# Ledger of designs, part 36: VHH binders against DegV domain-containing protein DR_1986

Target 1, 281 residues: DegV domain-containing protein DR_1986, of Deinococcus radiodurans (q9rsy3)
Amino acid sequence: MSIAIVTDSTSDLTPEHLAALGVTGVPLYVLFEGQLYQDGVQLSARQLVEGVRAGKAIPSTSQPSPAEFAQAYAQALEHADEVLSLHISGQLSGTVGSARLAAQEFGGRVTVVDTHTVTLGLGLQVLRAAELVRAGQSVPQIVQTLERVYPQADLRFTVDTLDFLRLNGRIGGASALLGGLLNIKPLLVVRGGRVDAGGRVRGQKKALADLAEHVRRYVSQHGGARVAFLATVGGEEDRAAVRAQLSDLHFQDMGDHEIGAVVTVHAGPGAVGVALEPLSA
Key: E = the ipSAE of ESMFold2; O = the ipSAE of OpenDDE; V2 = 0.75 times the mean of E and O plus 0.25 times the DockQ between their complexes.

## First folded at step 15 (VHH; framework vhh_7sr4_2)

Design P6 (from G5 with H112Y; at its last look DockQ between E and O 0.93; V2 from the best seeds 0.80)
Fold by ESMFold2, look of step 15:
Structure P6 (fold): chain B 281 residues (1-281), chain A 123 residues (1-123)
Amino acid sequence: as target 1 above (281 residues)
Amino acid sequence: EVKLVESGGGLVQPGGSLRLSCAASGFTFSRYMMGWYRQTPGKQRDLVADITWEGDTKYGDSVKGRFTISRDNTKNTVYLQMNSLKPEDTAVYYCARGSTYYDILTGYDFDYWGQGTQVTVSS
């Protein structure tokens, strides 16, 4: 009947955006200098980057507890009959495991989804799920739609350095890009729920052109796209540059997005990317 | 404690029919997806059919058009009507419950299984 959506802070939809959609976001944590900070609540991505640049300790991240999810689910079920809970890939975080444990105590009223993606890859799924709830779809219908969309979805980005992904254990198949000549920019994708290699180019200008060309090719091949543009702190001008290269292209504009503190721990400052989905599912 | 108890198996002639039942207890049946799987000796379990809590059904290719899954939420029971049975349908049939976890690549996870009921289609 009525469905509430819960997601986590790695969707990188702002708390304000989530509130406007009636979606609950459960924050993950940044561990920095011996303290835990709630993503987007107690520590911004800018504060994190400023601390890292000042030569402070290496940050790490942690998942929300099952108790935090249980609280979110109990609150959502005060106003809805079911919960659809959408989360960062289980290959990248234990977040979906915490959600799954919490869901066991709600008598089948909570469906937990491993989305096999992150940041606006997850964010676009949350936005589509919210649209489908508004259209009166059931939870089984919504998850089947997300399953059909996923093979056509794409999350593609470049980072200044692979060091953050490597040191935090989320480099995945992108380890194949380690080494090479100076000024080689890695191109990364999320594939099978983990970070993977998408290629290498020489220089940032070519990396941005590759991102833009990927969007253009996608639109041509699929007859359209939903496109979100994303960056960590320090990548905002590059994000605008990618968008500017696409000013002649028609697509459904899902907006510019700042990657939050938790994802920034793993991607580093200066990252830029695009998230894509087909127009219809 | 979650329990799934299958019944209705047996020996049948080719072209015959059987109806399997799965009595469920220990959980809110109407909130869960349910399914039937089968296994022949030395092979992996194959999906026969599943049904969501909203009534959507899915069938394995080899049984489509011959088998019908249904559920009765007032009796906490899942049924498998098997028509036009063939010798290759001979297997142990298992009732299964879908978990509350969905993997976007592979679908629903199944977390509880019945003991199985033997269906034998004589040649």
Scores: ipSAE 0.710, ipTM 0.878, lowest interface PAE 0.8, mean pLDDT 91
Fold by OpenDDE, look of step 15:
Structure P6 (fold): chain B 281 residues (1-281), chain A 123 residues (1-123)
Amino acid sequence: as target 1 above (281 residues)
Amino acid sequence: EVKLVESGGGLVQPGGSLRLSCAASGFTFSRYMMGWYRQTPGKQRDLVADITWEGDTKYGDSVKGRFTISRDNTKNTVYLQMNSLKPEDTAVYYCARGSTYYDILTGYDFDYWGQGTQVTVSS
């Protein structure tokens, strides 16, 4: 049976990459200045950051409608027997709920997955799923593999401020990091489908070093890794700095990625992170 | 309307066997995961076994090696063969349809249930 993969824009995989994978991305929305924008289609992360820097209010985000997912599924099922739909954590967005509602119309042909992660955490799951589809795996086999990989996966990042997460109600366990001394940088992790505190350090340099060290430990522990480097607008230089600290380390390089508008609404500009997975499930 | 009807329950001695059946209607049976749960009064409903539409099976630890879940898509029926039954297997057994929602942390959930069939294992 042929399987089509659907995901949402918070995977932060580029349209070109999605196209190359044969994966359909459904865009979330950013409510910015009273207008709704499709993530990555009508509003880029850069445009968002420029607006915010210009004094615009921090926007909010919303999920696609069930109808939009239904359309995506219908289109996919014109060419595939089944759909595997992978989405951002239900604790972070109502996206998976919308997808579930839509899936009901298709008589069991659509499987909706809460991946309990976001950005390239989700992106890496999408990539792995695509690989498994190409390998001839069934939907149940694929989701089981993803389930097995998930506990071994890691998504960590640092932000310039917790204000964005706090304002949009996605701060989760990271609330423990609120307040403190000057020049404190939070170390954050996406765990159990929510943002949590991984620690805090003084200064950006130390934060970046901590990210790099984390990658080193991960690679050592797992005997290798898939490593994606992440940054919101303004974090590109810091992303490069993290990568540079790992020049002597061997891993599967999954590339540099820009975090999209929706996730940027929550992480803010200048965020930098890493998404990690084991080489094999 | 989705409907699940269990049968095959009853009284059996320890070491005996029973075969439960669940007749499904109201949906494309071959596209859904099916499962068996059991519940005793005052306790939580526990997963006994499930089977995907591809035929992959999983079992609760307490029934592994003794119970076998299977399905016949031509008959829209899921079965639970229970061998070497023990008194602790006494419960109401429920047939359930698995949803097509998968949680990475918890797995598939179930969205429809039968009325249940009583299984009593006693000497």
Scores: ipSAE 0.805, ipTM 0.925, lowest interface PAE 0.4, mean pLDDT 94
ESMFold2 (binder alone), look of step 15: mean pLDDT 81; pTM 0.812

Design P7 (from G5 with M33A; at its last look DockQ between E and O 0.92; V2 from the best seeds 0.74)
Fold by ESMFold2, look of step 15:
Structure P7 (fold): chain B 281 residues (1-281), chain A 123 residues (1-123)
Amino acid sequence: as target 1 above (281 residues)
Amino acid sequence: EVKLVESGGGLVQPGGSLRLSCAASGFTFSRYAMGWYRQTPGKQRDLVADITWEGDTKYGDSVKGRFTISRDNTKNTVYLQMNSLKPEDTAVYYCARGSTYYDILTGYDFDHWGQGTQVTVSS
């Protein structure tokens, strides 16, 4: 049976990238200055950061509606026999709940996955799912593969400040990092579908070195890796610095990615991270 | 309306066998994962086994090697063959249909349940 993949905009794969893969991306929303904007369609991360720098109101986010998912599923099922729908952690957003409700209308043809991750943690799962569809795997085989990969997957990052996570209610276990000294950089992971503490170091240089060393250790331990590099607006030079520290290392390069507007509301500008998966399932 | 009707429960001696059946109706059976759970009084339901519409199976640790889940999509029926039964297997056994939801940590979620069938393994 042919399979269509649906995801949401927090995968931080651009609409253009998703279109090239034949994957449908359902945008979340940013609420900013009393107006809702579709993530990556009506508002870019750069536009969001420019507005915040200008002293405008504090933004927030919202998930897509069940009706929006139902529309996406109906359209996908015009050309596919079933849908695999991959989403940001239900611990971070109501998005998977909206998708789950919509899926009930489609007679078992839609499988909705809570991926327990976000940004390129989700994006890498989407890319792997697309590869597995192309290889002829069924939906049960694909989700089983993603389940096997997940414990070895990693999303590790640093933020300029925990304030955005705290103000927007997504700080999770990273609250253990509050109260650090000036110039102490938090290291964050996604664990159990939530943001959690990964440690802390003194200064940005050491934070970037920790990210690079983590990749190096991972490659050594697993005999390879799929690696994506990510940043919010303002973190691009630091993202390049992490990559530069790995110039002697061989890995499957999954590219540089800009974290989109919705995730930026929660992570803030200047964030840098890596998303890792094993080469084989 | 989704209906799941279990049968095949009863009383059996230790070491014996039973085969449970679950007749499904009200949905396209071949598009859903199916499962068996069991419950003793005062405890939560525990996974016994599940099976995908492609035939892939998963088992709880306490039943591996003794129980076999299977399905017949032409009869809209899921089965649980229970061999080498022990008094510890005494429970109400529930047939369940997988939801449209998959948790990447725990697998299929189950959204519809039968009324259950009693399995009693006498000492």
Scores: ipSAE 0.585, ipTM 0.831, lowest interface PAE 1.6, mean pLDDT 91
Fold by OpenDDE, look of step 15:
Structure P7 (fold): chain B 281 residues (1-281), chain A 123 residues (1-123)
Amino acid sequence: as target 1 above (281 residues)
Amino acid sequence: EVKLVESGGGLVQPGGSLRLSCAASGFTFSRYAMGWYRQTPGKQRDLVADITWEGDTKYGDSVKGRFTISRDNTKNTVYLQMNSLKPEDTAVYYCARGSTYYDILTGYDFDHWGQGTQVTVSS
């Protein structure tokens, strides 16, 4: 039984990577300056940040329509027996709802999964799913594996400001960090499908050090890790700084990744983070 | 129309056994997970066991080792073999169709239910 994987643009896997994996990405939308743009297709994260820096209003985001997912599923099922569709947390986006609705048209051939994560948290899930498909695992086996991995996974990041999260209503538990002093940097975590507070520190340097230390602890606790390094536009140097602090540590390097436009709308420019998973479930 | 019809419930003594059956119709049975739930009056409906379309099973902690869920796709039927029954197992048992929606935190959702069958364990 052949399985096709579908995901959304918030996985922040590049089109090239998705293509290499044989995974279909359905783009979310950014409402920017009164127009809708497909994430990563019609609007890049860089373009978004440039606009915001130029004084344009912070945009909003929206999910794909059920029809768009239906189309993706229909196309996938022309060549596959069933579809596994992995998506951003339902607490962060209505994407999984759209996908779920669309899936109803396919008589049980499409399995929609709320991964309760975002960006390379989702991306790593997609990667693992693709690996498991190649290994001959069934959809139920794959989702069970993902279920086991999820509690062990970790997505941490810091932002320059909480304004983006607050403005777009994705601040979640991180609201506890509001009202901080100047130069306070929030330490954030995606937990249980939402953004939560992981702490706060004074200064970017300490924030980056905290991220690095977190990776070290994780690797120690799990006996290894898959580590993806993340940054929005403007956070590239900080991402490199985090990586540099870990030069002596052994882990599976999942690479540097740019966070896409949709997630950037919520995280803002200059955000930096890490997505972690165990080596094996 | 999706239809689920339970049977096999009844009165049994502690330590006894029952086998529940659920006949399904109105959908491609082999493509859906199935499950058994139970509920007592005034309490929440709890998952007893579920089985994927590939035959993978999951059980509630209280029934592990005593209950077995199985399915026959040729008969569009899901079964619940209940052994070593206890008074605490007394409940209405419901058959359910698992949707093809999976929540990483909670597992498969269920979107259709049978009418339920009463299981009473009493001396």
Scores: ipSAE 0.788, ipTM 0.914, lowest interface PAE 0.4, mean pLDDT 94
ESMFold2 (binder alone), look of step 15: mean pLDDT 83; pTM 0.829

## First folded at step 16 (VHH; framework vhh_7sr4_2)

Design AA1 (from P5 with D56S; at its last look DockQ between E and O 0.01; V2 from the best seeds 0.00; counts 0 for: placed apart)
Fold by OpenDDE, look of step 16:
Structure AA1 (fold): chain B 281 residues (1-281), chain A 123 residues (1-123)
Amino acid sequence: as target 1 above (281 residues)
Amino acid sequence: EVKLVESGGGLVQPGGSLRLSCAASGFTFSRYMMGWYRQTPGKQRDLVADITWEGSTKYGDSVKGRFTISRDNTKNTVYLQMNSLKPEDTAVYYCARGSTYYDILKGYDFDHWGQGTQVTVSS
């Protein structure tokens, strides 16, 4: 049986990536200056950041409709027997809900998975799923693997300000870090499907060092890792700095990735992070 | 020192079978993707098959359904079972270690190669 993979734009896989993987992406939306934009299609992260820096109001985001997912599934099922649909954490977006509603129309041929993460955390799971499909695994087998992986996966990042997360209501446990952030950088983690506090340090240099150290510990603990390096617009140099600190470490380097518009709405400019998965689940 | 040593090549008739082995040493085998390539004189080296540490496989179009790549991490060995061999399968077959860098657009590259083993399919 052939399997088609569907994901959403918060995977931050580029259209080229998706095409290479044979994966369909459904875009989330950014409401910016009273206009609705499809993530990565009608509005880039850079455009968003430029607007924000120009003094425009911080935008909001919304999930795709069930109808949009239904359309994606219908199209996928024209050439595949089954659909595996992987999405951003249900605690961060209603996307999974929309997908599940849509899936009901397809008689069990569509399996929706909450990946309990976001950005390249989600992207890495999409990649893994694609690999497993290529390996001839069934949907249940793939889901089982993903269910083993996501508890072991880790997504860590630091932001210049918590204002974006706070304003959009995705700050989660990181609210504990509010206040007294003068010369303090928050260390954030996606845990249990939501943003949480991983600590705080003084200065950006230490924040980046902490990210690198986290990767080292993770690799040591798991005997290796897939590591993706992440940045919103403005965080590219910091991303490189984190990478440079890990030049002596063995891991599967999954490359540098730009965080897309939707996730940038919440993380803000200048954010940098790492997405980690074990080599094998 | 990273070392890859191929074996199992030889002369076979069309329709015959061969099993290639590649013994790896000098690195943590289980952490790397492994692959087989083949090359004929004057032509580019082409992917025959690759296998990740988790067992996910990829095959060249010309060998799908006939060749099977597998690995034994306890023996630090990757295998290529070649069935239904054709004259066009004649080439030097190389074992390769995958790079630690993954390009989503291109997949894995390979950074170490064996010396190669000759496979000749002829009546």
Scores: ipSAE 0.638, ipTM 0.863, lowest interface PAE 0.5, mean pLDDT 94
Fold by ESMFold2, look of step 16:
Structure AA1 (fold): chain B 281 residues (1-281), chain A 123 residues (1-123)
Amino acid sequence: as target 1 above (281 residues)
Amino acid sequence: EVKLVESGGGLVQPGGSLRLSCAASGFTFSRYMMGWYRQTPGKQRDLVADITWEGSTKYGDSVKGRFTISRDNTKNTVYLQMNSLKPEDTAVYYCARGSTYYDILKGYDFDHWGQGTQVTVSS
């Protein structure tokens, strides 16, 4: 039986990338200056950053509606027997709740997954799910594989400032404690489906070295890795610097990725990170 | 209207057997995961066994090798064959339907429950 994959725009796989995979992406929204914009359709991450800098307004984000998911599911089921729907952590967004509600209309043909991750943490799960669909795996087999992979998956990043996370996500009340110290860089992870502390270092150079060292340690411990490099607008040179520190290391290169507008609302410009999974499921 | 009706409970001697049945209606049975849970007073419901729509099974540690879950999609029924019963198996046994939701940390969620059937293993 054929399986269609649906995800949301926080996977940060581009519409072109998703189309090449045959995967449907449902956009979330950015609320900025009293207007709603579809992530990656009506507003790019660059447009968001430029608008925020110019207006100094604080953007927010919104999940897709159940109706939008129902339309995506109905369309996917025109060409597939069932849908596997993979989404940003329910601890970070109501997106998976909207998808769950919509799925109830489809008689068990839609399985909705709370992936407990975001951005390329979600993107790597989408890519693996697409590989497993092409390999002929069933939905129960695919979700079981994603469950086995998840404890070994990592998403690790640093941000220029905790201000965006604090004002929009309120993720770590301790952000104000660090705001007075020059060049103390937080290292952040996604743990249990939410942003959590991964350490701190002095200066951007050491933060990038920590990201690279994390990849090296991972490869050593697991005998390999699938590695995606990611940045928000303004972090592209730093993303390249992390990659350059790993030029002597063998891994499956999952590419360079730009973090989209919705995630950028929360991470801010200049963020850099890596997403990791084991080579095989 | 989703409905799950358990039957087959009762009193049994240690070492005996029982077969529980759960008749399901109000949904497309063959597209949903099904499970059995049990509960003793004052405790949370514990997984006994579950079974995917394609037949893959999972068992709680205390029942492995003694209990077998199965399903008949033509009769919309899930079964629990319980062998070598022990006094600690005494509980109310609940039939459950998996939802369309999968939590990558917790697995399939269960969204509908029967009223339960009492299994008592005498001492």
Scores: ipSAE 0.675, ipTM 0.863, lowest interface PAE 0.9, mean pLDDT 90
ESMFold2 (binder alone), look of step 16: mean pLDDT 83; pTM 0.830

Design AA2 (from P5 with D56K; at its last look DockQ between E and O 0.92; V2 from the best seeds 0.68)
Fold by ESMFold2, look of step 16:
Structure AA2 (fold): chain B 281 residues (1-281), chain A 123 residues (1-123)
Amino acid sequence: as target 1 above (281 residues)
Amino acid sequence: EVKLVESGGGLVQPGGSLRLSCAASGFTFSRYMMGWYRQTPGKQRDLVADITWEGKTKYGDSVKGRFTISRDNTKNTVYLQMNSLKPEDTAVYYCARGSTYYDILKGYDFDHWGQGTQVTVSS
């Protein structure tokens, strides 16, 4: 039976990349100055940052509607027998709830997964699911593989400020990092589907070294890794610096990625991170 | 309307056997995971067994090796064969349908339940 994959825009795989995989991406929204903008369609992360600075308003985000998911599922089922729908953590967004409601109308042909992660943590799961579909695995087999991989997957990043996470209510366990002295950089992880504290270091240079060292330790501990490098607008030079520190290390390079507008509302500009998972399931 | 109707419960001697059936209607049975749970008064429901639409099974530790879950997609029925019954197996047994929602940490959620059938193993 043929399987179509649906995800949401917080996977931070570009529309071009998703199209090349045959994967449908459902955009979330940025709310800014009374207007809704579709993530990656009507508003880029760069446009968001520029608009916020010009307007001085505080943006927020919203999930896709159940109707938008139902439309995506109906379209996918025109050419596939089943849909596997992979989404940002339900602890970070109502997106998976909207998808779950929509799926009820499709007679069991749509399976919705709460991935308990975001950005390229979700993106790597989408890429692996696409590989498994091409290998002929069924939906239950794919989901079982993702469940087996998840405890060994990792998402680690630093932000310029915790203010964006705090103001939008997604700070989670990272609130323990509030109150640092000047030049103290927070290190963050996604644990159990929420943002959590990964430590603090003094200065951006040490934060970038921590990210690189984390990749080295992971490769050593797991005998390899799939590694994606990510940044919000303003973090691109720092992302390149993390990658440069790893030029002697062998890993499966999953590429450089820009974190999209929705996630940028919560992480802020200038963020940089890595997403990791084992080479094989 | 999703409907699950259990049957086959009753009184049985220790060491005996029972076969529970759950007739399902109101949904495309072959696309859903199914399960059996049991409950004693004052306690939460415990997993007895579940089975995917592909036929892969999982069992609770206390019943492994003694109970067998199976399904017949042509009859829209899930079964629980219960062998070597013990007084500790006395409970109300519930048929359950898995949802199409998967939590990567918790697995399939169960969204519909039957009214249950009493199994009593004399002590």
Scores: ipSAE 0.590, ipTM 0.836, lowest interface PAE 1.1, mean pLDDT 90
Fold by OpenDDE, look of step 16:
Structure AA2 (fold): chain B 281 residues (1-281), chain A 123 residues (1-123)
Amino acid sequence: as target 1 above (281 residues)
Amino acid sequence: EVKLVESGGGLVQPGGSLRLSCAASGFTFSRYMMGWYRQTPGKQRDLVADITWEGKTKYGDSVKGRFTISRDNTKNTVYLQMNSLKPEDTAVYYCARGSTYYDILKGYDFDHWGQGTQVTVSS
């Protein structure tokens, strides 16, 4: 049985990387100044941030339609026997709902997965799924592996302000960190499919050091790790700083990644983080 | 149209056995996980057993070692062999089709149900 993988644009994997993996990405949408833009196709994260900084209204996001997923699935099934469709947490987006509706038309050939994560948390699951497909694993085997990996995975990040998360209703448990944030940086985690509080520190330097230390601890605890370094527009130097602090540590480097427009709408500019997974499930 | 039709329920004495069958139609049976649930009036529906495409099974704690779920893809049928039945096993038993939706935290869901068959264990 041949399997095609479908994901959404919040995986923040580049079109080139998706193509190399043979994975189809379905773009979410950004509503910006009354117009809908496909994430990463018609609107880049940089364009978004530039607009926001220029004083334009904070944009909103929306999921793909069921019809768009149906089209993606139909195209995939022209060449594959089955589709594995991995998507952003249902607690963060209605994307998985749209995918599920679409999947109903394909007689069980499409499996839709709520990954309960976002950005390179999702991206790493997509990568692992692709590897497992190449290894000849079945859809049930793949999802079981992802299920085992998920509790061991970690997505941590810090933001300049919680305003974007708050305004967009994705702040989740991080609401506990609201107030008294003068020169305080929140430490955030995606857990159980939502954003949660991981702590707070004074100053960006300590926040970045905390991220690095987190990676060190993770690697130590798991005997290794896949590590992806993340940043929204404006966080590139901070991302590099985190990486630099880990120059003496051995891990599987999954590279530097830019967080896309949709996730940036919620995280804001200047965010920096890490996505971690174990080397083996 | 998806159809699930249960059979094999009835009245048995404690320690007795029953074999439930669920005939499925209207979909590609071999592509779906199947399961059995049971429910008593006023209580939640509980998983009894499920079986994946590959034949991997899971059982509720209360029925482990006594019940066996199996499937025959050539007949589009899922079975529940119930041995050593107890009064507390009395319930309406429902056949269910697993969805193709997978929650990483919860696993597969079920999206279609039969009408149910009554199982009564009483002396």
Scores: ipSAE 0.615, ipTM 0.911, lowest interface PAE 0.4, mean pLDDT 93
ESMFold2 (binder alone), look of step 16: mean pLDDT 82; pTM 0.832

